# Designs tried in a protein design chat: VH-VL binders against q0aze0. Part 13

Target 1, 268 residues: q0aze0
Amino acid sequence: MKIILVNNRFKENTEKKAQEIAGQLSALNVEVIIDNGLDEPYAGTVDFIMVLGGDGTMLRAARRYGQRAIPVLGVNMGTVGFLSNIEINELAEYLPLILREEYSLEARMMLEVAVFQQQSLLTRVFCLNELLLRSNSPRMLSFALEISGQKLEPYRGDGLIVSTTTGSTAYSLSAGGPIADPQLDAFIVTPVASHIINKRPLVVSPEREISLHLLEEREAIIGIDGQIKMDFGAENRVLIKRAPHPLLMVNLKAKPFFTSIDRSLQRQ

## First folded at step 7 (VH-VL)

Design H10
Fold by OpenDDE, second read of step 8:
Structure H10 (fold): chain C 268 residues (1-268), chain A 122 residues (1-122), chain B 112 residues (1-112)
Amino acid sequence: as target 1 above (268 residues)
Amino acid sequence: EVQLVQSGAEVKKPGASVKVSCKASGYTFTNYWIHWVRQAPGQGLEWIGGINPSGGYTTYRRKFQGRVTMTADTSTSTVYMELSSLRSEDTAVYYCARDTSYYDYLGEFDYWGQGTLVTVSS
Amino acid sequence: DVQVTQSPSSLSASVGDRVTITCRSSQSLANSYGNTFLSWYLHKPGKAPQLLIYGISNRFSGVPDRFSGSGSGTDFTLTISSLQPEDFATYYCLQGTHQPYTFGQGTKVEIK
């Protein structure tokens, strides 16, 4: 068995902990690759990915490995979030199940985000939570939203979030978006401080495509999962689709989403 | 071994343009952002901007917008920074640097070029 | 822009001394996911800057263990536990959480 450990380099002693776990796994004849984000993603075949850290680390892991259809386990290291399945102190308990591949998988839809300069592709990113378009100034943005070629009325406001159902409990929630069942595939389109006070979030079929572009010469940025930031101008367009492959999240421990959501939200 | 090798020193007149190159080796060129940082005489380090060699997407400090252009040549694994409308204040050593993170740019730089002195004088 | 104030601007020290450099930002450098992009660099004249610490406290490859980083939010510290002859240089902190990225003004560590 070959396992990638994706550690959170922003946590104290995270590298050391990753090495310790690697040692434990090696003692069990498991080959381990440690990914701290400084190197290219491991290109070889692997059987399992352990994410050591919080939601941010999971998001990074998803971007790096999500397209490879590898089981991904979130191992929480003392943070509060929605994307970890077990705690670090539970790892020893569940390790036999991992090694025997006795776990269930939950498919989570990811976004495919493509940013263009006119018709030229600048970058394509897969992400687990959301794409954010926001103003980079105190001025409101005016931007066009198209869904499957249908042009909606222009949006005016601070920005817009296009989120997966997984991301519904992230920034979209803070912006007034609905909490979505993570087992549901859908886009959640949440306005950020729209000048229309009652502008409602949209729940959109994953079969549709979402396009955004500015209608004015304004300074804006695109944010992806709160980690990638890109300048965005009038010459740019963003196209959002369902990613071709979902993230395969490992479910070792039952975590009832709806019964625990209030607790999780209160801790954030 | 990761290496960034920059072009040689430049002397320019005010109003002219300068183009500095940064050749990368030892890694997959298109997988990491390259940033540019300068240091004027007696001053500290100043971030100018960055480019994603994959696709050529750029981000510039507003101070330099309109005057700076970063490009990437994937065939030669070389990034270029062109600064136009040069002024005396642009006299500095210019560095290219690789972002630490694959694919993403996170504002941490693990490998640096040796620097290129650009002197702007009448 | 996020301002980064580094202190002191310069200091004189001897080999074997403990050296502490502080970096303070005008706002928190933690992003929405709690990640903080604060790094430290060593720069000698005529040489390329070198990464020492990334993510507040992680030593880059090849960096001696006498270098350590700590801090959170807006206050960060680089510590050299025992200054070595090769450590006399100018040190910079960098915040990469907010654009534009900004450096501290630098701390020159000179021989006493």
Scores: ipSAE 0.030, ipTM 0.634, lowest interface PAE 4.0, mean pLDDT 91

Design H2
Fold by OpenDDE, second read of step 8:
Formats: structure tokens, C-alpha cells, sequence
Structure H2 (fold): chain C 268 residues (1-268), chain A 123 residues (1-123), chain B 112 residues (1-112)
């Protein structure tokens, strides 16, 4: 068995814990790769990914490895969030189940985000939470939103969020989007400070495609899961689709979404 | 409008402690981390530490050898930096700065700064 | 700790002329997914530092387009296409790829 440990470079204790866990796993004849973000994603085949940290760390792991259909376990290290399944102090208890592959999986839809310069692909990213288009100035953006070839009325506002149902409790929520059951597959399109006050969020089928581009020469920014940022101009287009593969989140312990949502959301 | 407002200037004796406050407004406090950076007179910038206001986690520059304690009070949207065992070389302007963060992810990008707090350590 | 080395340490520029500041890191600043946490700050006289460029080449909101950042790995550059009087101050590069966060020595920009 080969396991990737993904830790958070911004939390020193996660690095230490990763090394400790790696030692323990090695003693059990498990191959371990530690991913602290300083290197390229491990390209070899692996059987399991263990994320040591919070939701941000999970998002990074999802972007790096989610397309590979590898079970991903979130191990919380004292943080609050939606994406961890067990606590670090529980790892020893559940380790035998992990090694025996005795766990259930929950598939979470991811976004495929493609950014273009004219017809040339600049970058393609798979992400778990959301794509954000926002102004890089105090001025509002004017941009076109198209869903499956259907052109909506030109949009004016600070920006737009395209989120998964997993991401519904993230930035989309702060922008007034609905809370979605993470067991659903759907896009949530949430306006950010729309010029049209009554502009409502859209819940869109995962079978559809969403495209965005600016209607005027203005500087904007694309944000992905709050961790990837890039300039976005009039010559750029962004295309959002359902990722070909969902993230396979490991369920070792029951963690009811709706039971803990209030507590978790109160911290945001 | 994002603002970080720090407490006033301090004059301290060697060996004492100072606690500087940084009150945040104009945004959701727990959506961003708060860093502390100091600048000695006529010198450059030195990173002291950070608190993730969402998780409560802190990280420090080990050069301070445990003299720095960073805390945050969500109810008042205020971050604090306490520096103990003060020395003359601790005389500096201390800044709090907001970091674009996302849950436990920190960007290390300080998009907004406090006005600074002068701490003078003299016998 | 990562050492950030800026050159030059001082620069006197005629208004309307370009300026360039170099920042070199003792180690690569490349992090996950190609991200590079290299940022530029400006501290105007008597003021707090303010963000100019983040992640090597992205202008912060409200920053004029005469400012640009470039570079990769260990070598980075801040350019001002046309220096204005309001650009006077000390420029700092910073890295956040490695802990602890570190800053360059600063480059003082003055107007001739």
C-alpha cells in the first residue's frame, strides 16, 4: 500500500505530524509520500490520500489529486470545517480500517475550470469549492454569462461565483447563495454584489457548461478555492464544467452534514 | 471599508511586557488571518507571527524564542500581540496586517495594514 | 531562513522615467501548483506598508498599471514604467513560501 500525506505548510505541527505518521506507516510496511506543497504532485500510483489539516488543505489536495480517483481522508487537526472526517487523535483507532480498505466513499463533484486567451488554453484546474470572478478595482465588472449556449443578460457587479454543492457553505454562502446538500451534484451560480438587486443565485445542472467573459476592458481576477489567483481580462474566457471524476472522500466516521452545519457556519 | 486600527504608542522598561491591539472592521473577522510585523527605526520589516482567526492557530518566528504571544477575540474583532521580556532592541513600530486566507490556508499576502504602534523600550 | 536580497538599495529617478528593482531569494519560492508567494510592498514616507504586487505579477486593487512584477524561482523584478512623485518610498519584496516569512532589505526610491 502507498499513501500520500498532505499537510499544511502554514501549520508547523502538521509537518511534524506527517513525519510521525509516515514513520508509523513505514513500520507497517506502507509506502509514504509526504506532500507539503513544495514539490510537484506525486505522479506515481497511490492507494490512499490522507489530508492533515483543515478545509483549505483538503482543497489543495483535491486540486492536486482529485482527478485520479483516489480515496481522500480528511484528518482534522484542531480546526473547524466541513471536509475533515476524523480527528488526529482518532487516527490510530481507524488506521487498521484504512489499511484493510474497510471504509465507505462519498463522491463529491468537482469543477473543471478552463481559462483561455482567445482560443488558447492558459490553464485547466480541477477544484472542489468554487471559481470566483471579481473586479480588481473599485469599479464594477460587466461580463457575459452563458449557460449551455444560453446567453443571459449582461451582468454588472463586483463578481460572480460558480460553486459546487460542496462549496455552497464556503464563499458562495457569504455572497448569499443557498446551502446545498453535498450529496447533490449541481452548480451554484451566485452573484457578488450585483447591480441588479434582485438577481438571484442559480442552481444549474451538472450536465451544463458555464462560460464567462468580460464585456469591457477592465481588470479582473479569477480565484479558485481562495488559493489560486490569476489576472483576467477582456481577451480571456473561462469555461466551467463538471470535472470528469469526483473527489472520493473517505467516510470512516459518521458526520451528518445538517447536524453540524449551524455550528460550523457560525465560525465563518 | 477595511480598517485595522491599532492601540497607541507605548513606553516600556526593559524586562517588562507590552500588549498591542489591532481592531479590525469592514469585513468578516474570521475570513482573514492577522500577521504582526515590526520595523525598528530606520530598518526593514521583520515578521513576528500570525494568527488564523478562523482556526485559532498561531505560528511564530522562532527568533523571538517564545516571547511573542498572538491572540484574537472574535467578539470584538480584535487581534493582540504581546511581547515579553522587552529589550532595547525591541524598540520598533509594530504593525498588524490582514492576510488573504481561506480556512486554514494562508496566502502570506498582506493586503491591509494597521497604522502601526510605536513601542519604545528604555531604561 | 530565506534571505531576500534586493538591488539596488537606493534609486533616484527622474519623473517619467522607468525604474526597476530586483529581488533574489536564497531558495526557490515556487510552491504548490506553481504558485510563487513573492509579493511587493511600498512604504511611503510616514505611512504603513501597502501591497503593490502579489504572487509575482498580480497588481493589487487600485495599483496603477505602470507597476508590474515578473520573475520565477529565485529571481524577481518590480518595474515602474513611468515613475511619479507619489511613487516615492521604500519598496520591499517578501516571500511567504517558507516560514518564517521574510522581507528584502528595502529599496528607497527618490525623485531627482
Amino acid sequence: as target 1 above (268 residues)
Amino acid sequence: QVQLVQSGAEVKKPGSSVKVSCKASGYTFTDYAIHWVRQAPGQGLEWMGVINTYTGDTDYNQRFKGRVTITADESTSTAYMELSSLRSEDTAVYYCARDESYYDYLSGTFDYWGQGTLVTVSS
Amino acid sequence: DIVMTQTPLSLSVTPGQPASISCRSSQSLVYSEGNTYLHWYLQKPGQSPQLLIYDVSNRFSGVPDRFSGSGSGTDFTLKISRVEAEDVGVYYCSQATHFPLTFGQGTKLEIK
Scores: ipSAE 0.533, ipTM 0.836, lowest interface PAE 0.9, mean pLDDT 93

## First folded at step 9 (VH-VL)

Design K3
Fold by ESMFold2, look of step 12:
Structure K3 (fold): chain C 268 residues (1-268), chain A 121 residues (1-121), chain B 112 residues (1-112)
Amino acid sequence: as target 1 above (268 residues)
Amino acid sequence: EVQLVQSGAEVKKPGASVKVSCKASGYTFTNYWIHWVRQAPGQGLEWIGGINPSGGYTTYRRKFQGRVTMTADTSTSTVYMELSSLRSEDTAVYYCTRDYEGTYLVSPDYWGQGTLVTVSS
Amino acid sequence: DVQVTQSPSSLSASVGDRVTITCRSSQSLADSYGDTFLSWYLHKPGKAPQLLIYGISNRFSGVPDRFSGSGSGTDFTLTISSLQPEDFATYYCLQGTHQPYTFGQGTKVEIK
């Protein structure tokens, strides 16, 4: 069995702990690759991914490995978030189950985001929580939203969020979007500071294709999972689809979503 | 062995343009961003912008917007930085450098040797 | 723009000395997830800059363990525990959390 340990390079004790865990696994004849996040993802075949860190580390792991249909376990290293399943001090208890593959998987929809200049593809990125289009100046944006070729009335405001259901408790929530059951597949489209009163959040089928472009020249950016930032101008458009593969999240410890909502949201 | 090899020194007159090349080797060229950083005489390092060679996406520091263009040639694993409307203040050593994340928590790891661009009348 | 100020701007030291360099930012370098990307570089004239430390405290591959980094929020330190002849150079910190990415003005470490 071959496992990737995704290390949070911003916290020292995860590096030490990752080495300790790798040693324990090697003693059990498990091959371990430590991914420090500085270099390209390991490209070889692996059976399991263990993410040592909080939600930020999990979001990066999802972008790096989420399209490869590999089980991913979030291991909390001190700060409780929405995407961890077990605590680091529980790992020894659950390790036998991991090695025997005695766990369930929760599929979490991801977005595929393609950014164009004119008709030329500039970049393609996957994300777990959301795409943000926002103004990068004091001026509002005027922009067009199309859903499967259907043009909506123009938007005016600070921007727009296109979120997964997993991302419904992230920036989308702060912008007034609904909390969604992460077991659902859907896009959640949430305006940011809309100047047009009747622009309410939309929940749309995951089979839709969502397109955005500016209607006048303004300074804007595209944000991905609150981490990646890309300049966006009148020459650009972005196309958003459901990604080909969901993130396969490992569930070892029952963590009921609805009974834990208030506790989890206190971390935001 | 990761290497970034830059073109040689340039002398230019005010108002001209300069195009500096950065040839990458020892890694998969399209998987990493290239950023450009300059150092004027007696000054510190200044980030100019970056390019994703895979699709050609670019981001530029605002003060250079409109004067800088970055391009990538995947067939030669080479990135180019062109700075137009040169002024004496653009005299500097220009470095290319590599970063995986590109637009999130940037920490360039490998750097080119630098290219001196001198702007004089 | 986030301003990053190094101290001192220069220092003289002997082989074997312990050297500390500080880097102070005008605002917190922690992102919304609490992650911080503050890096340290070594630069000798006529040579390419070299990454020493990333993510505040993580040594880059091949960097000797005499180099260490620490700090949080707005205040960061590079320490060289026992200065070696190859360590005489100019050192820069870089904040990579906020665009535009900004460097400190540099600290020149000279042989005494």
Scores: ipSAE 0.600, ipTM 0.830, lowest interface PAE 2.6, mean pLDDT 89
Fold by OpenDDE, look of step 12:
Structure K3 (fold): chain C 268 residues (1-268), chain A 121 residues (1-121), chain B 112 residues (1-112)
Amino acid sequence: as target 1 above (268 residues)
Amino acid sequence: EVQLVQSGAEVKKPGASVKVSCKASGYTFTNYWIHWVRQAPGQGLEWIGGINPSGGYTTYRRKFQGRVTMTADTSTSTVYMELSSLRSEDTAVYYCTRDYEGTYLVSPDYWGQGTLVTVSS
Amino acid sequence: DVQVTQSPSSLSASVGDRVTITCRSSQSLADSYGDTFLSWYLHKPGKAPQLLIYGISNRFSGVPDRFSGSGSGTDFTLTISSLQPEDFATYYCLQGTHQPYTFGQGTKVEIK
């Protein structure tokens, strides 16, 4: 068995813990690769990905490795989030199950986000939570939303979020989006401070494509999972589709989503 | 070993353009952003902009928009910064620097040796 | 723009001294996931800047243990536990969380 340990290089003690875990796994004849900001994603074949950290680390790992259809386990290290399955102090307990591959997998839809300059592709990324288009100034944006070629009325507001159901408990929630069952595949299109006061979020089939572009010369930004940032202008377009592969999240420990969400929301 | 090697010093007249190169080696060129930072005499460091060699996406500080152009040549692992309509205030040492993919500027870790650009009439 | 203010602008110290430099930002440098992109650099005349600390407190590869970083939110500190002859230079903090990315004005550490 070969495992990648992904940690957050910007968080204290994560590297040390990764090394400790690597040592433990090695003692069990498991090959371990530690990804602490490798020059590039590890290209070799692996059987399992263990993410040490919070939701941010999971999002980075998902973008980095999610397309490879490898089981991904979130191991929380003292943060509040929705994407970790077990706590670091529980790892020893569940390690035998990992090694025996006795766990269930939950497929989480990811986004495929393509940003264009006219017809030229600037970047293409997969992400687990959301794509954000927002103004980079106090001024509202005017932008066009197309869903499977259907042109909606122009949006005016601070921005727009296109989220997965996984991302529904992230920024989309703060913007007034619905909480979605992670077992459901769908786009959630949530306005950010819309000029239309009662502009409602849309729940869109994962089979559809979503396109966004500005209708006027304004300074905007594209945000992906709250981590990747790009300037976005009138000559840019973004195309959002369902990623061809879901993230395969490992479920070692039963975590009832709906009761957990209530608890988590009360903490925030 | 990661290295960023910049082109030599330039002397330009006001209104002219300057193009500085930054050749990268020792790492996967397309996995890291390259940013440009300058330091005018007696002043601090100032971020100018950055380019993602993968796809060529650029982001510029607003004050430089319209005057600065960054490009990347993946075949030579070289990034270029062109600054037009030069002014005396553009006199500075210009640095290229590498940063991690996926972000604009997180923790630039390696820097070029710097290129002095002097703008004088 | 996010303002980053270093203090002091300059200081004189002797070899072996403990040196502390502070960087304060006009707003929190933590992103939505708690990552803080605050870095410290050492810059000598005629040389390229050198990364010392990233992510508030992480030493870059090859950086001596005498350098350490701390802080959160808007207040950050670089500490040199025992100043060495090669440490006399200008130090800069950099925030990489908000565009435009901005440096502190610098702190020149001079020999007493």
Scores: ipSAE 0.023, ipTM 0.605, lowest interface PAE 4.0, mean pLDDT 91

Design K9
Fold by ESMFold2, look of step 9:
Structure K9 (fold): chain C 268 residues (1-268), chain A 121 residues (1-121), chain B 112 residues (1-112)
Amino acid sequence: as target 1 above (268 residues)
Amino acid sequence: EVQLVQSGAEVKKPGASVKVSCKASGYTFTNYWIHWVRQAPGQGLEWIGGINPSGGYTTYRRKFQGRVTMTADTSTSTVYMELSSLRSEDTAVYYCTRDYEGTYLVSPDYWGQGTLVTVSS
Amino acid sequence: DVQVTQSPSSLSASVGDRVTITCRSSQSLADYYGDTFLSWYLHKPGKAPQLLIYGISNRFSGVPDRFSGSGSGTDFTLTISSLQPEDFATYYCLQGTHQPYTFGQGTKVEIK
């Protein structure tokens, strides 16, 4: 069995812990590739991905590996979040189940985000939580939203969030969007400080295509999962679709979403 | 071995343009951002902007917006930075540097040798 | 713009000395998920900068263990536990959380 072990290079204990776990797995004849974010993503075939850390590390792993249809297990290293399944001190208990492939998978929708200048593709990224369009100055944006060829009334405000249901508890929530059950597939479109009173959050079929562009020249940013930032101007258009593959999250321990919401939303 | 090799020193007059190249080797060119940083004589380091070679997406520091253009040629694994409307205060050593395009627009790890651009007369 | 202020601007030291350099930002450098984009560089005249520390405290590949970083929020420190002859250089911190990305003014470490 061949496993990628993803860690968070920004937490001091991650290198040591990753090496400890790699040693334990190697003693069980498991081949381990460590991905600390500094090296190129491993390109070869693997059976399983183990993510050591919180939601930020999982978001990174999803962007690097989420389109490969490989099971991904979140292992909490002490940070409270929504995307881990087991705690690090439980790993030994669950390891036999992992090795025997005795676990279930939860599919989590991802976004495919493509940024263009005119008709030229500039970049394509995948994300698990959200795309954020926001002003990069004190001035408001005026922008157009199109959903599957249907042009909505222009938006005016600080920006817009296009989120998955998994991302409904991240920036979308702070902007007034609903908490969504992550078992649902949907887009959640949440305005940020809209001056247009009738611009309520929308819940949209995952089969739709969403397009955004500015209606006048302003400095704006596209944010991806709160971790990637891209300049966005009047010359650009972004297209958002359901990604070809969901993230396949491993479920070893029942984690009741609704009773854990308040604890998981607390941030320090 | 990761290596960034820059073009040679240039002397320019005010109002001209300069185009500096940065050829990458030893890694997958399209997986990493290339950023440009400069150091004027007696000054510290100043970030100019960056490019994602995977599609040519760019980000520029505001003071350079409108004067700087970055491009990438994936067939030669080369990034170019063009700075126009040169002023005497643009005299500096210009560095290209590599950063991972995924999660971090930070912590540039490998640097080119630097290109001195002198703007005088 | 986020201002990043280093101190001291220069210092004189001997081989074997412990050296401490600080970097203070005008805003928190933690992102939404608690990751901090603060790194340290060594720069010698005529050479390219070299990455020493990333993510506050992680040594880059090949960096000697006499270099260490610490801090949180707005206050960060680079420590050289026992200065070596090759360590006389100018040191910079870089914040990469907020565009525009900004370097500190530099700290020159000179032979006493």
Scores: ipSAE 0.072, ipTM 0.641, lowest interface PAE 7.0, mean pLDDT 86
Fold by OpenDDE, look of step 9:
Structure K9 (fold): chain C 268 residues (1-268), chain A 121 residues (1-121), chain B 112 residues (1-112)
Amino acid sequence: as target 1 above (268 residues)
Amino acid sequence: EVQLVQSGAEVKKPGASVKVSCKASGYTFTNYWIHWVRQAPGQGLEWIGGINPSGGYTTYRRKFQGRVTMTADTSTSTVYMELSSLRSEDTAVYYCTRDYEGTYLVSPDYWGQGTLVTVSS
Amino acid sequence: DVQVTQSPSSLSASVGDRVTITCRSSQSLADYYGDTFLSWYLHKPGKAPQLLIYGISNRFSGVPDRFSGSGSGTDFTLTISSLQPEDFATYYCLQGTHQPYTFGQGTKVEIK
């Protein structure tokens, strides 16, 4: 068995912990690759990915490896979040199950985000949570939203979030979006401080495509999972689709999503 | 082995432009951002800006906006930084450095050897 | 802009000494997820800067164990447990959380 350990390179002592775990796995005749995010993704075949850290680490790992259809286990390192399945102190207990491949998988839809300048592709990213378009000034944006070629009335406000159901408990929630069942595949389109009173979030089929562009010359920002930032102008457009592959999240420990929502949100 | 190799030293007059190159090797060129950092004599390190070779997206420090242009040539795995309207204060050693994903200057790991740019009358 | 201040600006030490350098930022360097983009670099004249520590406390590949980093929020520390001859240089912290990205002013470690 070959396992990639993805550690959070932006937290204390994560490298050391990764090495410790790698040693334990090696003692069990498991081949281990440690990914601290500085090197290129391991290109070889692997059987399992362990993400050591919180939601941010999982988001990075998802962008890095999500397209490869490899089981991904979130191992929490003492943070509060929604994307980890077990705690670091539980890892030893569940290692036998991992090695025997006795676990369930939950497919989580990802976004395919493509940002263009005219016909030129600037970037293409697969992400687990959301795409954010927001103003880069105190002034509101005017932008066009198209869903499967259907042009909606122009949006006016601070911005817009296009989120997966996984991302519904992330920034979309803060913006007033609905909490979605992560077992459901859908886009959640949540306005950010819309000028239109009571503009409601949209729940959109994952079979549809979403397009955004500005209607005026103004500085805006594209944000992806709160970790990638791009300047966005009138010459740019963004196309959002369902990613061709879901993230395969490992479920070793049953986590009741809905009964844990209140507890998790109160701790944030 | 990851390497960033920069072009040679430059001497320019005030008002002129300089274009420094950074040739990358030993890794997938389009997977890493390239940032530029300079150090003026007796001063510290200063971030100038960065470019994503994949697509050519750039981000500049505001003080350099309108005066700096970064470009990438994927065919040669080379990034360029052009600084125009040079002034004496631009005299510095200029470094290119790589950073994965590079939205944030999080942990530039490999650096070029530096290029001295001297601006004098 | 986020100000990053290192302390001290310079120090004299001998081989074998314990050296501590502090980096303070004008605001927290933790992002929404609690990730902190604080790195430490070693810079010698005529050479390229070298990454020592990333993510507060993680040693870059090839960096000796005598180098360690710690801290959180706005206060960070680089420690050299036993200074070696090759460690005499200028050290910089880097914050990559807020644009524009900024370095500390540097700490020159000189031979006593």
Scores: ipSAE 0.543, ipTM 0.839, lowest interface PAE 1.1, mean pLDDT 92

